# Miniprotein binders against q9rrp1: the designs that were tried, part 30

Target 1, 274 residues: q9rrp1
Amino acid sequence: MASLNSALRTAQHVRTATRGALLWGYEQKLAREVKANGKLPRHLGLILDGNRRFARAAGLQREMGHSFGADKAHEVLQWCLELGIPSATIWVLSTDNGSREPAELAHILSLLEREARQLAVDPRIHANRVRVRAIGQHDNFPPQVLAALNNLEESTAGYEGMRLNIAVGYGGREEIVDAVQSYLRTQAAQGATLEQAAENLTPDAIGAHLYAADQPDPDFIIRTSGEIRLSGFMLWQSVYSEYYFCDVYWPGFRRVDFLRALRDFQGRDRRFGK
Short names: E, the ipSAE of ESMFold2; O, the ipSAE of OpenDDE; V2, 0.75 times the mean of E and O plus 0.25 times the DockQ between their complexes.

## First folded at step 21 (miniprotein)

Design mk2 (at its last look DockQ between E and O 0.04; V2 from the best seeds 0.00; counts 0 for: pae E 19.4 > 1.5, pTM E .481 < .8, unsure alone 69.362 < 70, off the site)
Fold by OpenDDE base, look of step 21:
Structure mk2 (fold): chain B 274 residues (1-274), chain A 81 residues (1-81)
Amino acid sequence: as target 1 above (274 residues)
Amino acid sequence: DPEELQKLLERAELLLRFIQRALKWAGDPLLEWAQRALEQALELLQKLRELGNPELAKKIEELAERLKKIAEKIKQLAEKE
């Protein structure tokens, strides 16, 4: 009996150590392969999905799923910096989130305020000269959340490192409407008639008025949660994006899952409709 | 059944040899296969242990010690690069 319980403990310790060592060794190798290939996205899109489902599966409150989702976003930022990804857009909050319980929305907005204040003083942001922007419709956000987002943007506005876009109150149709409205206001300020504004309207004219128009279109979009859809994420910009759908809830997304997605991107031939 | 036990042991030893080869050839598909083979070898060792044969316990310890040495070698390979 004592030897079997020792062999049991040894086999469990060996299992845990071997699984840990295999996963770590695999992850390090995969990181080297991804780095050695050098074909990285110029702009990475991330659809952060599954926070509520993660909490439910773990027997946790929904709020804890959003907190673990924020912690995971900090890990992904680190991974992007380590790989030298030039731009990333993370989708945190959609326009359709008006269907959420008011208490859950208030928690997400309070979390966003906390995370924005932390990023504004994060040594990684300043040391890597990361320029952070919030993209979306924010007019209905609480004043304290707006102040935290604005302070983060102002604190990083002069940086020329990685571009980080935080999509909050973001919708892809709403972005196109805002872009067309911005275009029309610019044409009107130039003294154009409505007819001239219509004649001058091109795909590039709309593109120039999108929220992140100073950045390349997303080369690669990763969605978590096993859902095979974009839900309007970067609706205009995604025309030639590569897509990767990961059957992992966002708080459970690992560095190995990220590296597997990048390896999958590296193996793709991007034809751009040709 | 002693024959079923022997077949499970032979399968666990084959998986161990596969893992050792996969680790020696250090390909990314081979590491995923090595991980799957390790999980299968550990499931087989658990099933073999649940069968409670005392002669099997010694072979399970020997296989577990081989898996440990493999894990330590993987760790050393990953720490050297």
Scores: ipSAE 0.039, ipTM 0.529, lowest interface PAE 2.2, mean pLDDT 85
Fold by ESMFold2, look of step 21:
Structure mk2 (fold): chain B 274 residues (1-274), chain A 81 residues (1-81)
Amino acid sequence: as target 1 above (274 residues)
Amino acid sequence: DPEELQKLLERAELLLRFIQRALKWAGDPLLEWAQRALEQALELLQKLRELGNPELAKKIEELAERLKKIAEKIKQLAEKE
């Protein structure tokens, strides 16, 4: 029985090494193809889905799924920097958090605080002059989370390299409402009547008041977990986005999956409405 | 201690079930986790064999066969990639 177990371990190591080498070779081929083509998203959107399902499928606690998801987000940041993608928005936490158990939400917020603090001192952020912003509704976040996010934003506010938007407490319908409110407050501060504000309202006026309005609309959006829907991600801005829906859960999203998505993007005819 | 051996057997069975579940949703991180879990299960089976218990010998063989099938499943997944 010991000899059987030893043989099984040896055979499994060989099979695992062979599979790893084949995947690595295919990944390198894709990376060369993507770089040679050169067409990259100007603003990449990422809907990070499947953390809970990943943990459940592995028989692990949900908290580990979110932790693996955070590790994956760091990998994807590295991939974007290596390729020179100029802008990315990642959706970390939606506004409909009330359906989650309080302990799970507390863990997600604790991870967010830790990751924000680590990003604020991350050498890659500063060496590549990455401007990091948190977009969404944050008023109800714990003070330590708000402080970590504010510090990250302030410490990178002057950077003009890559732009990274972290969508936390984000919902597309809430973003539109916030934009309309911001527009109306601006009109009122300029002395406009309600009639004048209505006359001045255009799609561009709303767009100028969205979160991160100083960036181009996303041209490519990737969603993991196989769900074929946007769930309100960048609802206003995504009208002309190309979409890629990937069947892996976010913690299992590999560099080869990322490169496949980019190759697919490179084979499309892309136009933006504004 | 027959109660200790039964607990080890139950732990090994639980670990094997988790490996099978993880392989259903295989991506590289899950497959790597499954490989590490397989190695832990093999260590548990080795401990069960070393402790020696004729009453549990049949169950130990059953676990070894399930482990072999899990290893074959991992091979199958690796070949499709």
Scores: ipSAE 0.000, ipTM 0.133, lowest interface PAE 19.4, mean pLDDT 78
ESMFold2 (binder alone), look of step 21: mean pLDDT 69; pTM 0.565

Design pb1 (at its last look DockQ between E and O 0.03; V2 from the best seeds 0.00; counts 0 for: pae E 23.2 > 1.5, pTM E .431 < .8, other shape alone 7.642 > 2.5, unsure alone 62.499 < 70, SAP 70.347 > 70, off the site)
Fold by ESMFold2, look of step 21:
Structure pb1 (fold): chain B 274 residues (1-274), chain A 81 residues (1-81)
Amino acid sequence: as target 1 above (274 residues)
Amino acid sequence: DPEELQRLLERAMLLLRFILRALKWAGDPLLEWAQEALELAKELLQKLRELGNPELEKKIEELAERLKKIAEKIKQLEEKE
């Protein structure tokens, strides 16, 4: 009986190893296909959804889900660097999540501080000359978080390689309001009357005052967690974006999932006329 | 870099805690993810031990102990099939 149990265990390990090898092989095939095609998003948007649901499904406290989510964001940034995606915006924390407990929010902000400090000294950020910006409303952030974000932005401000925007304290409606206020202040500083400011208001004028206005609009947006909506992510900028909605929760988002999303992006022309 | 090593250890500990709790509620898909994460954690443990940072040795041994627990749990789940 002992020999039979050992044989059955070996058969199970072979089945598990076979599935792992097939997944690895598929991932390698996808990577070659994506690279050979060469069409990559010029500005990739990422809506990181499902951290709390991931933790709940695993029986973990929700703070652990956010910790795994932060690790996944680092992985995805590495994948973007490897592929040469020139711009990315990652939505980490919205302005209006009133359902979050203060301890959960404090944990998210402490993770943000830690990741910002790490990025500021990360040799790959500097070697690839990644310009990093935090976009959103940060008035209520603890001073140590603000200091970490400011240091990261200042230490990379002169870089002209990949552009990375970290959307924290971000909401699309708030961004539009901030842009209009910035526009009006600029008009006033130039001596415009209110009538002239109203006459000068165009979509391009507002676009010039959005966060990170020096970057192209996103052309591809990935949202995890199966929700088929944008929830205010880059409301103004996303008018021509292609969207990919992935059923996995963000901490479970794998490189194979990322590559499948990019392959889908590469095939979009076929769905609209080819 | 001791700070980077500490962060890697903290992330490995969080990953292992996730694996242990996920195995409590596992179906076959979570078991496959747990097995893949176990192999990555073994590789991280080996790298951490090679760096030889004495400030982190206690936490490295905690990681090794959790890895042992995960391997035992996977054996239990394979037997239940």
Scores: ipSAE 0.000, ipTM 0.085, lowest interface PAE 23.2, mean pLDDT 76
Fold by OpenDDE base, look of step 21:
Structure pb1 (fold): chain B 274 residues (1-274), chain A 81 residues (1-81)
Amino acid sequence: as target 1 above (274 residues)
Amino acid sequence: DPEELQRLLERAMLLLRFILRALKWAGDPLLEWAQEALELAKELLQKLRELGNPELEKKIEELAERLKKIAEKIKQLEEKE
């Protein structure tokens, strides 16, 4: 027992020291390199995956995995602000998450309400003039969650700083359907026939009716958890995105992992289909 | 308690995997030592499952000493930056 408790104390000291020196010094070097290159994404996409797997691997309840996932989102927001990334979209909840246990969904929605209320009064949001939006289908959300999201959007609607999109109840096929419906309603309000609306339908016409259409397409999408797929995240907008798949669960995603993803993006030649 | 020892080793292995990921990506010479410490932790975990091996204590001491050397080397890198 005494030797094991010594080894564990040593492992904890090694963790603290590794977080202190190797991570800090290397992160500062890597941050300097990333800043000096200057090629940053204009719009960063983040697929937040692995919260439940993190909790299970740590011997924690699933709910704690989502709480640590929320804390990590606040860290990533800080890193985006420090680097001057103009836009970010974070995928928190998909439409397919309706298959989750009702208790897990209720916890995620209660967490979303809490985090939305915290962001609405966060000094970093106001000082940096961050404009926050929720994107997705929210019609089935609890009234208190909707009120918290609306208050966050209204509180930041006049800001011209960083754009932060929180994708909740979001699906890429559902977004395209909503965009086409919005286009058709706009054409009808202009007195167009169904035939004229079909003739006028272009990729740009759909693009103008997508969520966050006032922002550039994502240059770079990071997914955590080791899963090599987009799962419909920004399905239309991702046509020319660069992708980075990180074999780290979201609550375990570090500033060094973020800076490495950005360095990897900086090394890529973006041909745009040419 | 073998179950407490197992839980403690699983936590140590998780920690070592985080260190190894940190080091692999830093290109640090500590990567080899952390990798060796992780393999030793896996061997310890296997031997804990095989109940009653007198070498368990010796391997726990070896793991502790390898982790100590990693910590000392990390501290020396901190003092050079």
Scores: ipSAE 0.005, ipTM 0.273, lowest interface PAE 10.9, mean pLDDT 82
ESMFold2 (binder alone), look of step 21: mean pLDDT 62; pTM 0.441

Design pb2 (at its last look DockQ between E and O 0.03; V2 from the best seeds 0.00; counts 0 for: pae O 10.3 > 1.5, pTM E .628 < .8, off the site)
Fold by OpenDDE base, look of step 21:
Structure pb2 (fold): chain B 274 residues (1-274), chain A 81 residues (1-81)
Amino acid sequence: as target 1 above (274 residues)
Amino acid sequence: DPEELQRLLQRAQLLLRFIMRALRWAGDPLLEWAQESLEYAKELLQKLRELGNPELEKKIEELAERLKKIAEKIKQLEEKE
């Protein structure tokens, strides 16, 4: 009896090892297929959703869900670099998230400060010449958070590698308002009348004043958490974006899930309304 | 081979992070994947133990304790479904 139970345990271990090796082999195959196709997003959008639900499902504090969400962002950055994705925007904090519990918001902002300081000295950022920017409304952020974001931007401002936008205090309507205000200020500085500024207002004129206007519009937006909505993420820029909704909470989003999303994008015909 | 040892350690740490992530995704396919990943991480840990590097012993024990906590969480999630 003891030898049969040992043999069955060994066979189960070999089967589980073989399954893990098969899953790894599948991921490596999928990565090769995605790379070989070559059709990658020029700008990848990521809506980071499910951190709280993740923590709740794990019997963890909400704060731990955000910490593991940050760790995931570092992995996705690595995957983008490995694939050669030229631009990415990650949505970390919305304007509407200001209504969160004060302790949770304070933790998210403290986490943002920590991650910004880590990125500013990350060898991967400097070796790959990644230009990092924070996008959104930051005027009400704690001074130490602003200092960490500014130092990250300044430390990478001269880089011409991958573009990484960190959307914090970001809302898509607020971005459009800020763009129109920036446009109007530019027109006024040129001596334009209000009437001339109105006549000169085009979609491209708004586009030129959006956050990250020096980058192409997002080709592909991935949202985690099973929620089928954009919630205003890149509201203007997303007009011709492809969308992928993954029924997966952000902190657990896997390399295989990322590669599946990219394979799905590769299979799409982008008509641009034609 | 110190490079093989580092690769195995990195894989075990990565897998442990993956399992801790899968566990937080309560749902049958993810529990199954978490269980599979847990057993593969245990195998990587066993291979690391068999390589007998005293500099890694502490890291292997920390990983083993994390894997135990992970296994307990998998079991708690399986008992809730």
Scores: ipSAE 0.005, ipTM 0.285, lowest interface PAE 10.3, mean pLDDT 82
Fold by ESMFold2, look of step 21:
Structure pb2 (fold): chain B 274 residues (1-274), chain A 81 residues (1-81)
Amino acid sequence: as target 1 above (274 residues)
Amino acid sequence: DPEELQRLLQRAQLLLRFIMRALRWAGDPLLEWAQESLEYAKELLQKLRELGNPELEKKIEELAERLKKIAEKIKQLEEKE
């Protein structure tokens, strides 16, 4: 029995190492396929989900899950830059702050401050001239978080390369309301009556007042953690988006997962056209 | 040995999860590895059955069903190439 167990244990260790090598080879093959195809999202949306579940599965505190999730966001930024994806929006915190314990929310906000400050001096951002914006409702954020986000935006405001939007305090319904209010204030400033503002209202007029109106609508949205729903992410802009739902938790989202999502995006015209 | 039974059960559970994830994530590149690993899992399950612990019978049945699903997935992939 002990001899059989030892042999099986050794075979398992060998299989684990061999699996790693095979997955690396598959990743390289997939990267070549994605690059050879050449079709990439013009604006990639990312719904970062599963930090809590990742921490639970690993036996870690919830706060560590969010920290690993932040590290993963940096990896994904790098992958987007390597492929030349021109615009990305990542959803890191929704408007529903009341469903989280206060200590967890405070940790997420402190992590956001740290990450915003680090990104503002990140050589990749400046070398690639990445324009970074924070989109969402920030009125109730601590002053130090607001300062970090503003500094990041100001330090990259003139860049003409990749556009990165960080959706924090973001909800799609809230964005639409903010856009309508902005539209109405503009109309009023021009002397329009309410009736005239109503007559002038079009989908494009609302679109012009969304948070990142200078960018194309997202054409591809990835959500991790296996949930098959949008949850209000870019609610107005995603009308023509293709969706990909990945069953890994965000901190475990690997480059091979990203490349598989892109290959799926590349194949969609073939599946739905005649 | 109760400690050995617990270790073998945990390894079997991990291996079956790992095989299914590898097949879902990578497909054909890992097919041969998955077939070899499935045979390893069959040997582990047989050992668990031979040790005959009544507390583990339900978990052994659960693992056997997962093994069958993995075998079906491998067969499906072989038929599609």
Scores: ipSAE 0.012, ipTM 0.241, lowest interface PAE 8.9, mean pLDDT 81
ESMFold2 (binder alone), look of step 21: mean pLDDT 75; pTM 0.659

Design pb3 (at its last look DockQ between E and O 0.31; V2 from the best seeds 0.00; counts 0 for: pae E 12.2 > 1.5, pTM E .362 < .8, other shape alone 7.122 > 2.5, unsure alone 64.626 < 70, SAP 79.203 > 70, off the site)
Fold by OpenDDE base, look of step 21:
Structure pb3 (fold): chain B 274 residues (1-274), chain A 81 residues (1-81)
Amino acid sequence: as target 1 above (274 residues)
Amino acid sequence: DPEELQRLLYRAMLLLRFILRALRWAGDELLEWAQEALELAKELLQKLRELGNPELEKKIEELAERLKKIAEKIKQLEEKE
């Protein structure tokens, strides 16, 4: 009897291990298929959602959900570099997230400061010549967070590798307002009247003043958490984006889930309104 | 209890059939070992119907060793990630 109970425990371990090896073998096949197709997004958008829900489901504190969310962002950066995705924008903090509990917001900002300092010295950033930018409204951020973001941008400003945009204090309506204000200030500095500035206002004129206007529009936007909405993410730029909604919380987002999303993008016919 | 032993071996056989369906992706060597483990589990189930065979314990030990070898090889494939 003891030997049979041992054999059954071993068979259960073998079943669990076999499920792991199947997932691995499937992921390696999927990675080969995605690489062999070669159709990748020129600009990948990522809406990072579900950190709190992940923590709650795991019986963890909310703060740990944000920490595991940051760790997952480093894994996704690695996956983007390995596939040769030229640009990515990750949405970390919205303008509407200012309504969060003050202690949770302070924790997210302290985490952002830590992660910005880590990225500024990350060998992967420098070896791959990754140009990092923070995009959004930052005027109300703590001075130490601003200093960490500015140091990250300055340390990578001369790089011509992958473009990484970190959307923090970001809102899509606020970005359009900032773009129009920047356009109007530029017109005024050129000596244009308000009427001339209105006559010269085109979609391209707004586009030239958006955050990261030196990059192509997002080809593909992935959102985690099972929520089927953009919530204003890249509101102007997303007009011809493909969308993928993954029913996985962000800290639980796996390489296989990422590769499934990219395979789904590869199967799409992008008509651009035609 | 022969009935408990039969229930346990039937559960092992169901697990092995699930493993065999799964191992079609993990390489030919793992598939062969899983097939051998499944045949051994079938022989054990047959010998349980033939109550009183002293080779039953030895074949249970052989099944346990074959299952351990499969588990170790699967773990080595996971460590290559």
Scores: ipSAE 0.093, ipTM 0.631, lowest interface PAE 2.3, mean pLDDT 86
Fold by ESMFold2, look of step 21:
Structure pb3 (fold): chain B 274 residues (1-274), chain A 81 residues (1-81)
Amino acid sequence: as target 1 above (274 residues)
Amino acid sequence: DPEELQRLLYRAMLLLRFILRALRWAGDELLEWAQEALELAKELLQKLRELGNPELEKKIEELAERLKKIAEKIKQLEEKE
């Protein structure tokens, strides 16, 4: 009986490994299908949701959920680079900080500083000439966080490869207000009257003053954690975006989930720039 | 308990069948797991011969042969790289 139990334990170990191999095989098949199709987002938006719920489900402190979420963001950056996706925007922190405990917010900002410092020296960023920008309202960030973000932006400002936007302190309505203010200041500097500025206002004029105006509008937006709404993510720019809502919490977002989202994008009849 | 032992061996055969099906799907990077599954099949065959259950032995032999073919194909593909 001891020999049989040893064989069963070995068989159960191999079962676990072969289930992993089966999932890997499906992932590889899906990756080949996505690459063969060739239609990829020109600008991918990611609404990262579920960090706290992930930690709660695992019996961990919520701060660990944010740390695992940061690790996942590095994985997704790698997947975008491997596929050649030219632009991505990742929503890390909204303008509404009041719903978070001060200790949690402080941890998120500390993590942001660390991640910005690491990205600034990341070989993948420099080898792929990734231009990184932090978009949002940063006026009240701690000085060390601002310094880290500025260093990252400055060290990549001349790159012409992939564009990575980190939306932190970001809200879409606030972005629109900032864009209108920027437009009005430009008109005033050119000597325009209020009436002339109003006559010159077009959708393209607002678009030219958004935080990352030098990039195309997002054509595909993925939101994790099952919420079926935009919550103000890239509110102006997402008019023609396709949306994919994934029930997994962000730290549990796997490469197979990413590839499924891309296959879904490839199968849609999408219109852009009408 | 001979009847309980036969039930356990039959359930082990079903598990090995699942593994074989999964390995047939798997790519060339799973040669190690294919070899492990083949060794498991050999061990189960030895235990089945000790028990004298020819029906279950035949099914395990069929699974072992398919595992062997998969392992050989994976090995050949890995060597081409």
Scores: ipSAE 0.000, ipTM 0.244, lowest interface PAE 12.2, mean pLDDT 76
ESMFold2 (binder alone), look of step 21: mean pLDDT 65; pTM 0.471

Design pb4 (at its last look DockQ between E and O 0.04; V2 from the best seeds 0.00; counts 0 for: pae E 20.3 > 1.5, pTM O .521 < .8, off the site)
Fold by ESMFold2, look of step 21:
Structure pb4 (fold): chain B 274 residues (1-274), chain A 102 residues (1-102)
Amino acid sequence: as target 1 above (274 residues)
Amino acid sequence: DPEELEKTIAEAQRLLERAMLLLRFILRALKWAGDPLLEWAQEALELAKELLQKLRELLKQLEKRGNPEIKEQLDKLEKKIEELAERLKKIAEKIKQLEEKE
């Protein structure tokens, strides 16, 4: 029995190593296919979902799920930079905080502060001239979080390379309302009556007042955790976006998953209104 | 003991989420890589079957204690356990078919 058990343990090690090598080889094949095709999203949207469920499934505290999720976001940024994707928007925190436990919200905000400060000095951000902006409603964020976000935006404001939008305190319905209010205030300042402002309102007028109006609409949106919905992510801008819904929780989102999503994007015939 | 009952329910929910993660891995592996990941899918399936057995044991313990205030939670858990069992059965048959094809 001792010789049989030793042989079985050796066989398990060989199978594990072979499986790893096969997965690596498949990932390399996908990377070559994606690069050879050359069609990449001009503006990639990412809905980061499943942090709590990942931690629960792994037997970890949910705060660790958010920490792993933050680590994964750095990996995905690197993948975008390596491929030369010119714009990305990641959804970190929605406007809906009513159902979250106060300790969890405090942890998420603490992570946001830490990650913003790290990005502000990240060599990849500066070497690739990544312009980073925070979009959303930030009125009620703690002062230290606001300071970290402002520092990140200011330290990258002059960059003309990749555009990275961090959607924090963000909701698509709130963005539309803010855009309409901005439009109306502009019309009033120009002397328009309410009736004239209504007559002048067009889809392009709303689009010009959105948070990141200077960027093209997203053409590809990835959502993790198996949820097949947008949940208010970039409601106005995403009307013609291609969507990819991935079953893995965000912390488990691997490079092969990312490459498969891009291959799927490359194989689509898109319909959009512009 | 209400606190011990809540702790047991939390453990069952944790195990259910782990099993659902394994199922999603199996489905994604079979969809994306086909035959090259078949062994990974088989190992994940065996682990998911072990979690299913443990979930059923925990459900029996919870039903034996018979607290009416948790009836909704028990019904929800039982429904998810049956969904897991049905999907595992279908996946096991698909994997068996793939093994025989080769």
Scores: ipSAE 0.000, ipTM 0.096, lowest interface PAE 20.3, mean pLDDT 76
Fold by OpenDDE base, look of step 21:
Structure pb4 (fold): chain B 274 residues (1-274), chain A 102 residues (1-102)
Amino acid sequence: as target 1 above (274 residues)
Amino acid sequence: DPEELEKTIAEAQRLLERAMLLLRFILRALKWAGDPLLEWAQEALELAKELLQKLRELLKQLEKRGNPEIKEQLDKLEKKIEELAERLKKIAEKIKQLEEKE
């Protein structure tokens, strides 16, 4: 055991030293520039794409690409905390991912359960008072995955620090449908007719029933993998978002790539359709 | 204890996964190489050799416990260690070829 923990520490030190020495001087300069500007997203969106392509390009099993994607999400959480980003939404699993091979989906769900259990006891979550929520459709998830997500939400529900939304079983059209259904149920409980519910339907009424409606819309959305599309990510909320498409697979996304994206956001004039 | 053996195998698998990540990082660094990447590739190669050695020692400890139920998991772990060793050799050869061009 002691020798394995030493090897792990040494492996982490060399990963850190190799990422560190060339990138550290540049990343420290870039981090100082990003902090000195002060214009940060109030809500950061992240589309976690390229896990399978990362695994393939490097001659590993697909499952390893997902495990490395999870490790990367923990690194990005740390970077958000260090910069003081108030809210983040990470897209882990889409509704369309139901078309994946059953074994790949089972692996992703088992990984989600493990990561949810780890986050529920992560000292960084508790020390920074990070409020974690799972957003999406979860009704068809295995009971053990639901229990792990619920325990994570309950364990952090009283926290007023950073907001972290984990989008799992998430689709942007499905979220709008769920919001409209929730609106209609609320109107019915108030004794409204269907005509009254239709007349009272506004963009703000839909917005109030979206997932994480208690948070501001995403100011900035980063997608990895080189794909230039949102694929329905935060479909309603993204109307005035800035977008950054990074030609790096998610497990290969570095702190320098994150800081470059934030510097790009800082250079943008947000016109809000004017 | 079978549970302690399963935990030890799961830890060894996580170590192999991390060693494979390091190897990929080294291979990517070598693909983008200027001179500072050579030293780091050498350091990461030596680390991956140390990890491989520790995993081989773990396998030998598990083999000495004589638990037949773990044999298939040990054989899978040995194959991954051999794959890691071949990747390490290819990196060492590539480092040597870069050193011979300077």
Scores: ipSAE 0.023, ipTM 0.337, lowest interface PAE 5.9, mean pLDDT 81
ESMFold2 (binder alone), look of step 21: mean pLDDT 72; pTM 0.643

